VHH binders against o75319. Designs and how they scored, part 199

Target 1, 181 residues: o75319
Amino acid sequence: GNHIPERWKDYLPVGQRMPGTRFIAFKVPLQKSFEKKLAPEECFSPLDLFNKIREQNEELGLIIDLTYTQRYYKPEDLPETVPYLKIFTVGHQVPDDETIFKFKHAVNGFLKENKDNDKLIGVHCTHGLNRTGYLICRYLIDVEGVRPDDAIELFNRCRGHCLERQNYIEDLQNGPIRKNW
Key: E = the ipSAE of ESMFold2; O = the ipSAE of OpenDDE; V2 = 0.75 times the mean of E and O plus 0.25 times the DockQ between their complexes.

## First folded at step 13 (VHH; framework vhh_4orz_3)

Design no18 (at its last look DockQ between E and O 0.89; V2 from the best seeds 0.80)
Fold by OpenDDE, look of step 13:
Structure no18 (fold): chain B 181 residues (1-181), chain A 120 residues (1-120)
Amino acid sequence: as target 1 above (181 residues)
Amino acid sequence: EVQLVESGGGLVQAGGSLRLFCAASGFTFSSYAMAWLRQAPGKRREWVAFITSAKRTYYADSVKDRFTISRDNAKNTVSLQMNSLKPEDTAIYFCAAKDWPTLYGSYDYWGQGTQVTVSS
C-alpha cells in the first residue's frame, strides 16, 4: 500500500556529504502515489532527492537502497545515469555478515571505478538513519580504520540526526570487526 | 621504483610563508590522492592536508585558511602553500600517496620528509 512510513516525516530528507568520504545519507524518497497523503512541504520524491543534492553542489553516483520493501519508489524513477543497488536489510537488528559484505563490496567497487570524479554514494533505508548509519559506520570502522566513536559522530553530524538503535551503537563500538572478503 | 621527494622546507620566522613541493614518480600519479602529514618532536604524526584525484581538498582545523594544497598532474607534483606560519607548525612534513579517494585509512607511499622550522 501507499501508507507513509511511521515517523518518516520527522527526519530531514537529505543529509550532508560526510567530509573525507563519498557518503551521503537520506530518507527514502516516495513515489508520486504517496503525495496525496502528504502536505506539499512534506513531499520528498526521487526528483526532489536529486534537486536537493544539486542544491548542495553535489552529484550522486550511486544509490544504495537498504529498505526491505520495494513499495516506496521504482528504480525507473531515477536517472539512468545513476546506478541503483538494492540490499534488502531487515530493520531493528544488526545486519548480518552477508549484508555487511554486500555493502562493503558495493562501496569498494564504486570507489575503485570513480576515482576520477567526486560523485557521492547515496545510502538510504526508511529513515536514512539506523540501518544506513550502521552500515556506513561499519564500513568506516572495518575498512577505513576509523575509530567507532568518530565514525558515529561524523555520521550523526552530517545526517542531522543521531543513530537511535542501541544495539547498532553497541555493535559498532564494541562488536567485532567484520570480514572484508 | 616509487619515489616521493619533498622539497621547500627550511627555517622561517613566525608569520612567514613556505611552499613545500613533492615530486612523485613510479606510479600513476593522477589516480592517487595525495596528502601532507607532519610530525613534531614528541608528538604523533598528524594529517595536514589532503587532495583527492578529483582535486577535492581537506584540511586539518589547525591549518585551515592558512595552508593550501594543490596538485599538478602534468608534472606529478603536489604542493603545500603555508602562510601565516606559527611555531606550532614546526615539524617534519611528509608527502604521502593513497590509491583510494578517501581521507581515512592508510597511505601507500611515503616520502622521507622535509624539516620545517618556525621561529618565534
Scores: ipSAE 0.865, ipTM 0.919, lowest interface PAE 0.5, mean pLDDT 96
Fold by ESMFold2, look of step 13:
Parts: sequence; C-alpha cells; structure tokens
Structure no18 (fold): chain B 181 residues (1-181), chain A 120 residues (1-120)
Amino acid sequence: as target 1 above (181 residues)
Amino acid sequence: EVQLVESGGGLVQAGGSLRLFCAASGFTFSSYAMAWLRQAPGKRREWVAFITSAKRTYYADSVKDRFTISRDNAKNTVSLQMNSLKPEDTAIYFCAAKDWPTLYGSYDYWGQGTQVTVSS
C-alpha cells in the first residue's frame, strides 16, 4: 500500500547544492495518494521538490532515483523537460560494481552535455541519505579524486544529516579503488 | 599550441593587494573552467579559486572574501584580485584549465606559474 516509509518524516526534504559539484540530494517525493497519511507540513510532493529547488535559485537538469520500487511517484509527475533515470539500488548492502558504474556513467554523461549551464543532478533514495550519500561520495572519490573524509563531510553538511550506515562509511574510507570504466 | 601565461606576481607587504592575470590561447577559452592554484615551498599544490564557463565561482576557505576570480571571454583572460594579503599567501600561483565543469579532479592545461611573496 501507500505506507509512509519508515523514518521518512525525520529527514529534511531537500539539501543544499554541494559546492564544487553539480549534486543536490533529497528524500523521495511522495505522490498525492500518500498525503492522506501526512500532516500538511509533512507533505513533500514532486511539485514541492521543484518549488524548493527554485527557491534556492537552482535548476534540476537530471533526477537519479535510487529506490528499488516504483510506488512513491511516477516519472510522469515530473516536468517533461527534466530527464529521469532509475538505478535500482538495494538498500542495506554496499552497491555492487555494476550499480556504481551505472551511476558514474550517468553523472559523466550529464556533465559532458551540460558544461555551459549550471543545472544540477538531483539524487535520491528513500531518505536521500545512505544510498544517495554512498554513490555521490563514491563518484567524488573515484572519479574526482576527493579524499574520502572530505567527500563525506561535504555530503553530510550539504544534506543536513550525517551518513548513518557504518558499512557504507567503512567502504568509502577503506575500500578498494573502483573502476571508472 | 595551448598556452597559459601568468603575470602580475611580485613582492608585496602584508595587508597589501596584488592582481594576477592569465592569458590563454590555443583552445576555446569560453567553454573551459579556469582555476588558480598555489604551491608554497615544501607543500602540495592547493586550489585557490575556480570559475566555471557559466561563471559560477568557488574559493578555498583560506582566501574567501579576500580574493576574487574573474574571467573575460572576449580577451581570453582570467584574473585573481588578491586583497589583505598575508605571509601564508606566499607561493607560486598557477593558472589551470579543464574541459569539465566541476572543481575537483585533474586539469588539462597548466601555466608555468608566477611567484607571489608577501613580506611581514
């Protein structure tokens, strides 16, 4: 059914642009059918997402959806002008190399095509924290050469919440360098 | 042939100001991100300021509000205005360019550097 994801209410809807990057992270928006179970101040719809991005004087150029399900909103709920990509990512395990590659490929493709504008890549999982933070940090470490602790600090500060899963943190700090293809 | 040529370095007293220039040629300047980096003796090179082709700017915390990066796409130049200089700003300053819109990572082209020395 339309059950509100566990602890979803506890997280800020949208973070801040990560300086020096094209990333912004947010929790999954919920389509109107979920609003019967939410107080008005708790609602965060696809429309609310775009309003909040506009209020920051930013513009989304791509949304990467890391959730394993299709139940939270439909891509048709998004403006036609914003490309949408789903990368099914299992929530309790360090993502495998093929998932990491898909994310890197999507980000690199966007950056190559958007050199002359300032549009952002929006990334979300259910809470916009653990899977989202892992893949953004993995990209910054492997592709951009950022030190693990610096990537994690940047993500935590801009998301407004710290990464929680220790297996993700340990893999980012001490795990092997991954192929960029 | 790609060239990045820095100028404007020199000796200045603490609290003073200096303006660096970088003249670029041999590539499509307006589509590249540009940066200033510096290297003090015995230290690793560090970024100082970065400007995208869309003119979004970033600064290292140590220079924020004292330094200003700007670019002139008509003249193929990038400049760095450095105010309220401190002895720790003493370094060789390098101009760099890359065909990628993000701050981190490697650069495609480098200048030879210009020395900035800030005396007590």
Scores: ipSAE 0.690, ipTM 0.845, lowest interface PAE 0.9, mean pLDDT 92
ESMFold2 (binder alone), look of step 13: mean pLDDT 87; pTM 0.879

Design no2 (at its last look DockQ between E and O 0.89; V2 from the best seeds 0.82)
Fold by OpenDDE, look of step 13:
Structure no2 (fold): chain B 181 residues (1-181), chain A 120 residues (1-120)
Amino acid sequence: as target 1 above (181 residues)
Amino acid sequence: EVQLVESGGGLVQAGGSLRLFCAASGFTFSSYAMAWLRQAPGKRREWVAFISSAGRTYYADSVKDRFTISRDNAKNTVSLQMNSLKPEDTAIYFCAAKDWPTLYGSYDYWGQGTQVTVSS
């Protein structure tokens, strides 16, 4: 259906580039059919996403969609120049090794092919916070060797919201390194 | 053979300026991110400045607005303009190259380092 996700309106639409990285997090944009259930100022469409990114003087080079549904928007709603990757990610639980691997692989592939530009990897789940934050931090920790607390702080600051799920935080801080390749 | 050769270090009084240079050879310079790191006696090596292959720059908070990193791909050089130097800036400064376009993580190539000493 076209019901607005719970608490979706509570989160900033788009975060900021994470300095030193190519990541930017945002909440899920909603296709036009959702607009009738929102106040004008609450609307956040795929078009709005790109406008907000442009306002930051940034450019998206890839979108990674971590939601576990396809009802929010269609890849056809995105510019053809920006690749779209769906990684179905279950909410509330720590992503499994396969999901983590898929994410890392996608990020590494992008970085390898985009060394000559500054385009961003846009990552979102429903709220662009917990699943999104976990996987970004997991990458920074496992692949880039960033301290867990530093990764979490960096993400929280740039997203404008803090990771909420204790199991995610605990796994990032004290959990094992996951397979990179 | 890959080489990174730093130059421009020396003794300078507090408030003074130095410009460090790093000449690179043996790899596709334009495809690499470049960085300056420093290590003071008894302290850990710390990141100072970073410039991506695309030209985006990042600075450590301790040097922000005082230091400027730049690169010349035609000459295969990276520079660090250091202004308003402080005694705390005394360290061996290293040029480093990274094939990966991110600030974090390990670097692929390192220079031998150049001594910078800032006197009170």
Scores: ipSAE 0.863, ipTM 0.919, lowest interface PAE 0.5, mean pLDDT 96
Fold by ESMFold2, look of step 13:
Structure no2 (fold): chain B 181 residues (1-181), chain A 120 residues (1-120)
Amino acid sequence: as target 1 above (181 residues)
Amino acid sequence: EVQLVESGGGLVQAGGSLRLFCAASGFTFSSYAMAWLRQAPGKRREWVAFISSAGRTYYADSVKDRFTISRDNAKNTVSLQMNSLKPEDTAIYFCAAKDWPTLYGSYDYWGQGTQVTVSS
């Protein structure tokens, strides 16, 4: 039921804003029911997420949740009325073109509507690393023209952990540029 | 008609300072992100400094702590204060604008450029 996701404790809760972008990545926050299996210093709740973002002098304007489940927290657990979007993203394989398009569409829509503020897009999967890093880097490469190795380096540095899944890394480095049209 | 007009370029000795200005017209300046880019002879154009419409700034590592970008929405200008200049800063400097809040990607409008030459 309230099983802590495998290796979830091994990852920093929240990364840093990725310079030049509107992205910040984090691992999935866990609702109170999970805290029985966590030491106090291991807890990372929806409230903790917002406190950590505020501590960086930043503000979330959108959360994109890439997990394939509703078990970890409910959108109503978020302490503010921040727009929330779930994009069910299959793990362990390179996301398909439909998933990539949904992500790009959501990001572009947010950026267009938020040109005059500095609010961030928070992106997470379970660990805030592989699926999250892939889609953020895919956006930067395909839409903003960032070189693959530069996108990966930027994500890794700001997340505080390196992308681990080799098939994602290979697709980012050597795969085709995906057109949105 | 959109115009971006750079000024303030010139010849300066290494270690000196220079301030570039970019005057903008023909669009809603306050809603655009602004940037300075530069191109040295035989080299690719590179970004130097960026400022969003919300005032967030970014700098290339090669100029960080030496250059400062600022904007004046009342005067429709963006400026680049350039301190501790080095010969490798020699380039044509371009002002650019885009209707998008992020550093990367294409710019919608470009100036004609102003030459900065830093002598030994």
Scores: ipSAE 0.717, ipTM 0.866, lowest interface PAE 0.8, mean pLDDT 92
ESMFold2 (binder alone), look of step 13: mean pLDDT 86; pTM 0.870

Design no20 (at its last look DockQ between E and O 0.85; V2 from the best seeds 0.80)
Fold by OpenDDE, look of step 13:
Structure no20 (fold): chain B 181 residues (1-181), chain A 120 residues (1-120)
Amino acid sequence: as target 1 above (181 residues)
Amino acid sequence: EVQLVESGGGLVQAGGSLRLFCAASGFTFSTYAMAWLRQAPGKRREWVAFITSAGRTYYADSVKDRFTISRDNAKNTVSLQMNSLKPEDTAIYFCAAKDWPTLYGSYDYWGQGTQVTVSS
């Protein structure tokens, strides 16, 4: 169906580049079929995503979709020049080790192949906040050795919204390091 | 053999300027991010400036708008222009190289460091 996700309107469409990283977080863009249920100013399509990124003088090099559904937009709605990766990620629960590994692997692969540019890794779940924030922070903590509180603060500041899920925050702050590749 | 060799350090009065250079060899310079870090006596080493292989720059808040990092891939050099120097900028300055294109994490190669002393 084309039901607007709960609280989707409450979140900024696109965050800012996380300085020193190649990450940018955003909420899920919605395909055209959703527009009839939205006010014009509430609309956020795949096209709008790219326009907003361009307005920041940035360029997307990869999109990682963490939503657990495929109903929001189609990969065909994206430019062919930007690879799309789906990682089905269950909401509300701390992502499992496999999900974390998939994310880390994807990020690592991108960074390895894109050292000659500044293109961004666009990451989103439904709201581009909890699952998105957790996995980005998990990467920064586990792979790049960033202090958990610093990672969380950096993400929150750049996304324009704070991580909400206490279980995610607790796991980032006090949970074990997850296996890297 | 990988080498990072810093130069340009010295004694300067407060408000003065210095330009540090780092000459790199032994690795594919153009694909590495470069950084300057510094360590003052009795203090921990701190990050100062960072430049990606693509040329994006980042600065510590303490040096922002005073220091400028740049690189010359043709010459395999990275520079740090330091203006409006303060006594608190006194430290050994290190050039470092990172294969990974992110600010955070460890560096792969280090120079021996160059002393910068700013007198009041």
Scores: ipSAE 0.878, ipTM 0.926, lowest interface PAE 0.5, mean pLDDT 96
Fold by ESMFold2, look of step 13:
Structure no20 (fold): chain B 181 residues (1-181), chain A 120 residues (1-120)
Amino acid sequence: as target 1 above (181 residues)
Amino acid sequence: EVQLVESGGGLVQAGGSLRLFCAASGFTFSTYAMAWLRQAPGKRREWVAFITSAGRTYYADSVKDRFTISRDNAKNTVSLQMNSLKPEDTAIYFCAAKDWPTLYGSYDYWGQGTQVTVSS
């Protein structure tokens, strides 16, 4: 089935570029088959994603998909050929060090290859909030030296929703400093 | 040898303006992000303004709408226009460069700094 993910309608589709970074967060876009179960104002397709990014005068250069499934949309449904990376991220628990390393590696690789442009890394899970916010903040803290509270505030403000899971927040604030390589 | 050389500092009365310049040599300027940072007596160094190689700019909240960073890739210079100066802007201003497109993190090259003193 084409069941709408729980609470998906309650979240803003796309956040704003996080100033000083190359990140933008969004909830999972839903392919056209889901639209029969949605009011017109609730629709958020892969095309809608790209239109909203362009309305911000931005451009996606990479999509990091933290979900397990292709049922929401397929990379082939994207209106442009944009690099796409799936990083399996278990929900409800703090991502393990291997997952964090994969995310850091992907972000660093993108930044190195895209120094001469201003393209964004789009990151999403199902709602574009908890797993997405955790990994973006983990990167900013560990790799870029941002204070935990500043990283969380920046993400919350730019996403338009606050991180919800307390175990994620506690790990970001008080967890161990992790190696970046 | 990489060099970043700041100029344009000095003494100015509150409400006045200064324009700082940073001349860069020894690296491919057009591919580097550039920043101005400052350090007041007894305080830690803080970033002020940042400009990517692609031309996107960021400002600390304390200077937003008063300071403007710009770059000239033909002359290998970055500048900082400083308007409506306040005594709190008194500091040594440093030019910095990095071969990385984001604001946060460390810089590869630093200038020696230029003093800006804003009197009441």
Scores: ipSAE 0.677, ipTM 0.847, lowest interface PAE 1.0, mean pLDDT 92
ESMFold2 (binder alone), look of step 13: mean pLDDT 86; pTM 0.875

Design no21 (at its last look DockQ between E and O 0.92; V2 from the best seeds 0.80)
Fold by OpenDDE, look of step 13:
Structure no21 (fold): chain B 181 residues (1-181), chain A 120 residues (1-120)
Amino acid sequence: as target 1 above (181 residues)
Amino acid sequence: EVQLVESGGGLVQAGGSLRLFCAASGFTFDSYAMAWLRQAPGKRREWVAFITSAGRTYYADSVKDRFTISRDNAKNTVSLQMNSLKPEDTAIYFCAAKDWPTLYGSYDYWGQGTQVTVSS
């Protein structure tokens, strides 16, 4: 269906590049069929995403979609030059090891192949906050050795919203390191 | 054999300037991110400046707008222009290389360091 996700309007469409990383977080863009349910200023389409990224003088090199549905937009709505990766991620619960591994693998693959540019890894779930923030922070903590509090602070600052889910925060701060390949 | 050799360190008065150089060899320089780190006596090593292989730069807050990192891939060198130096900038400065385009994490190669002393 074309139901606007709950609280979707409450979040900034696009965050900022996380300095020192290639990550940028944003909320899920909505395809044209959703526009009739939104005020013009509330609309955020795949096209709008790219325009906003361009306004920041940045370029997307990969989009990782963590939503657990395919109803929001189609990969065909994206430029062919930007690869799209779907990682179905259940909301409200800490992502499982397989999901974490898939994310880490995708990120590392991108970084390995894109050392010669500054293109961004765009990551989003529904709100581009909890699942998105957790996995980005999990990567920074597990792979790059960043302190959990530093990772969380960096993400929150750049996204313009703070991680909300206590179970995610607790797992990042005190949970076990997940296996890297 | 991988080598990172720092030069340009020395004694300078507060408010003065120095330019550090790092000459790299033994690896594919243009594919590596480069960084300068420093360690003052009794303090932990701290990150100062970082430059990706693509040329994006990052600076620690303590040196922002005073220091400039640059690289010359044709010469396999990375430089640190240090202006408006302060006594608190006194430290051994290290050149480091990373085969990863991120600021965080460990470095693959290290120089021996060069002493920078800023007098009051």
Scores: ipSAE 0.863, ipTM 0.919, lowest interface PAE 0.5, mean pLDDT 96
Fold by ESMFold2, look of step 13:
Structure no21 (fold): chain B 181 residues (1-181), chain A 120 residues (1-120)
Amino acid sequence: as target 1 above (181 residues)
Amino acid sequence: EVQLVESGGGLVQAGGSLRLFCAASGFTFDSYAMAWLRQAPGKRREWVAFITSAGRTYYADSVKDRFTISRDNAKNTVSLQMNSLKPEDTAIYFCAAKDWPTLYGSYDYWGQGTQVTVSS
């Protein structure tokens, strides 16, 4: 049920915009039913997410939810003005090529349609770290030609936490460049 | 046809200033991101400054707080104000454009470049 994800409290709720990109990463927001197990200062709801983005003088234009479950919040808990896309991404494994290509397709579509504004793509998994960092870095490496170590460093700095899964890091650093679609 | 034409380069003493201009034509200027890049002799081309169509700016660490990129969509121009110039800023400066809102990756159009030479 409504158990707080393991170590979720240990992570900063929202990172910073990644300079030169349209990405911002965050941990999964939790619907009100989870708040019974949280102190008020520990809460991070979908509304809290939007308030924190506004406090950074930014605006979300798309949320990509990478979790492989629907228990944390419902899309209906989000404002109507922000498109939402769920890409079911299995944890603990390097995402497969189909998942990577869905992510790239969504990002490219957003960037094409939003060239004339400055809106961000919010990306989250459970902690906003390993799956989120992997797919953001995979995009930067494969599509935008960023060197693996530079992509990882940029993500880590802006998220405020380092990528933890060694298999993800090794695939980013030593794996092949993936097909862009 | 698309054209990017740089101007304003020249010789300047260290500590001085220059302003580069890039006149653009042949594409929908205000929907493109614009950049200045530079290439010193024997060096790889490096990014210097970037401005999105929405006006957000980014700078390479080596020029941050000394250079300012700006755009004038009414005149289809992008400019680079270069202050506190150093001999290390000596390079050919290129204007570039892309139909994509992010800093990284390839550019669609390039100018011919303009030489900036900073003497000690």
Scores: ipSAE 0.669, ipTM 0.858, lowest interface PAE 1.0, mean pLDDT 91
ESMFold2 (binder alone), look of step 13: mean pLDDT 86; pTM 0.867

Design no22 (at its last look DockQ between E and O 0.88; V2 from the best seeds 0.75)
Fold by ESMFold2, look of step 13:
Structure no22 (fold): chain B 181 residues (1-181), chain A 120 residues (1-120)
Amino acid sequence: as target 1 above (181 residues)
Amino acid sequence: EVQLVESGGGLVQAGGSLRLFCAASGFTFSSYAMAWLRQAPGKRREWVAFITSAGRTYYADSVKDRFTISRDNAKNTVSLQMNSLKPEDTAIYFCAAKDWPTIYGSYDYWGQGTQVTVSS
C-alpha cells in the first residue's frame, strides 16, 4: 500500500558524494501516491532526487535499488532514463554472499564503463542507511582495500546518519573477508 | 615501455612554493587517473593528491588548500603545485597512474621519485 515506511521521515533524503568514490546514498524516493500522507516539505519523489543531485553539481549514472519490494516507485517514473538495477535485499540481516556478489559485480561494471566521466552510483534501500551502508562499505573493504573503520566513517559522514544495525557493523569490522567473484 | 619521470624537486625554505612535474609516456595518458604520493624518511608512502581522467581532484587532509594537482593531456604531464610548504612536507614525491577512477587500491605505474626538502 501507500503506508509511509517506518521512520522514513527521520532521515535526510540524499547524502553527499563519498569523496574518492562514485557512491551517493539516499532513502527510497516515494511516488506521488504516497504524498497524500506527507507535508510538502516531507516529500521526496523521484523528481526531487534528481533535483537534489543536480543541486550538488552531480549526475547519476546508475541507481542500485536494494529494497525487497517494488511498491515505492517504478523505474519508468524516473525523470530521466538512467540505468537501474534492483537487487532484492532482505532487511534486518546481513546480506548473503549472493547479494554481496551481485552488488560488487554491478559496481565494478559501472566503474569500468564510466572511467572517462564523473557520474555517480546512487544506492538506496528503504532508509538509505543500513543495507545501503553495509553493501557500500563491503565493496570498499573487499574490492578497494579500505579499512573497515575508515569505510564506515566515510559512509556515516557522507550519508549524514550513522549505521544503526549492530550486526551489520560487527560483520564489517570482524566478519569474514568476502570473495569478489 | 611505460615511463613516469618526475622533476621540479629541490630545497626550499618553509613557507615557500615548489611545482613538481611528471612526464608520462608509453600508455594512453588521457585514460588514466594520476596521483602524487610521498614517502618521508622512516615513514610509509602516503597518498597526497589524485586527479581522475575526467579532471576531478582529491587531496589528503594534510595538504588540502595548500597543494593543487593538475593535468595536461596534450603534453602528457601531471603537476603538483605546492604552496605554504612545511618541514613535514619533506619527502620523496612519486608520480603514479592507474586505470580506475577511485583513489583507493593499487597503482599500475610509478615514477622513480623526486626529492623535496623543506628547511626551517
Scores: ipSAE 0.567, ipTM 0.815, lowest interface PAE 1.5, mean pLDDT 91
Fold by OpenDDE, look of step 13:
Structure no22 (fold): chain B 181 residues (1-181), chain A 120 residues (1-120)
Amino acid sequence: as target 1 above (181 residues)
Amino acid sequence: EVQLVESGGGLVQAGGSLRLFCAASGFTFSSYAMAWLRQAPGKRREWVAFITSAGRTYYADSVKDRFTISRDNAKNTVSLQMNSLKPEDTAIYFCAAKDWPTIYGSYDYWGQGTQVTVSS
């Protein structure tokens, strides 16, 4: 139950705001029960997440959790002021249309209701890279009309790691546009 | 009726400054992000500067540190202070409004544009 995800330590805990957007990506924070299996400098808890965001002079307005498990942390570990949305997303395969739609809907809803502030949409999967990057890029491409390569480059630069899954990259570059609503 | 009316354009020498204004009416100005775009002869329209309804600003790399976008919600205006102007800044400058907080995508409303000419 408290196994550290494979390669979790290899990724930066938190990326940077994607300029011109309200997105920020990060790897999954781990609840306190995982700390005994980590060196102090490797620890990344929900509290650490918020501290790191604050250090960037940013504020989270929404967290979208794309992991396919609930064992990493509890929504109760988050401030009550920050909404938490779980979208169970299977790894390694291109998210299905329903998952894409749920993500787009959540993002659009947030942006519509938060135009008067500058709060971020925090998105994470396990590593905050592949599933996270795909869905953010899918949104930018399908909803905002961004060129696929530009979206991917922007995400990679801001996350500090590049999308790794070729099937995700291929789908973003050459796949069909998905319905927005 | 929605209107965006640009002003402040004209002829200026390289190294000079201009301040563009855009007066908006017919919509809830404070709820919209505002932007300046420009189109030079024979070139595609390009994004120049963007300001969200919350006041966050973004700039194209080509104008960063030279141009400043600002807004006055009380007067329903958006401005573009252009310093250190270059001949390559010559273009028709358009004011645009977007009911969304991102720099990407289409705009909802457009002005007719104002000519800016920078001589060498």
Scores: ipSAE 0.861, ipTM 0.920, lowest interface PAE 0.5, mean pLDDT 96
ESMFold2 (binder alone), look of step 13: mean pLDDT 89; pTM 0.895

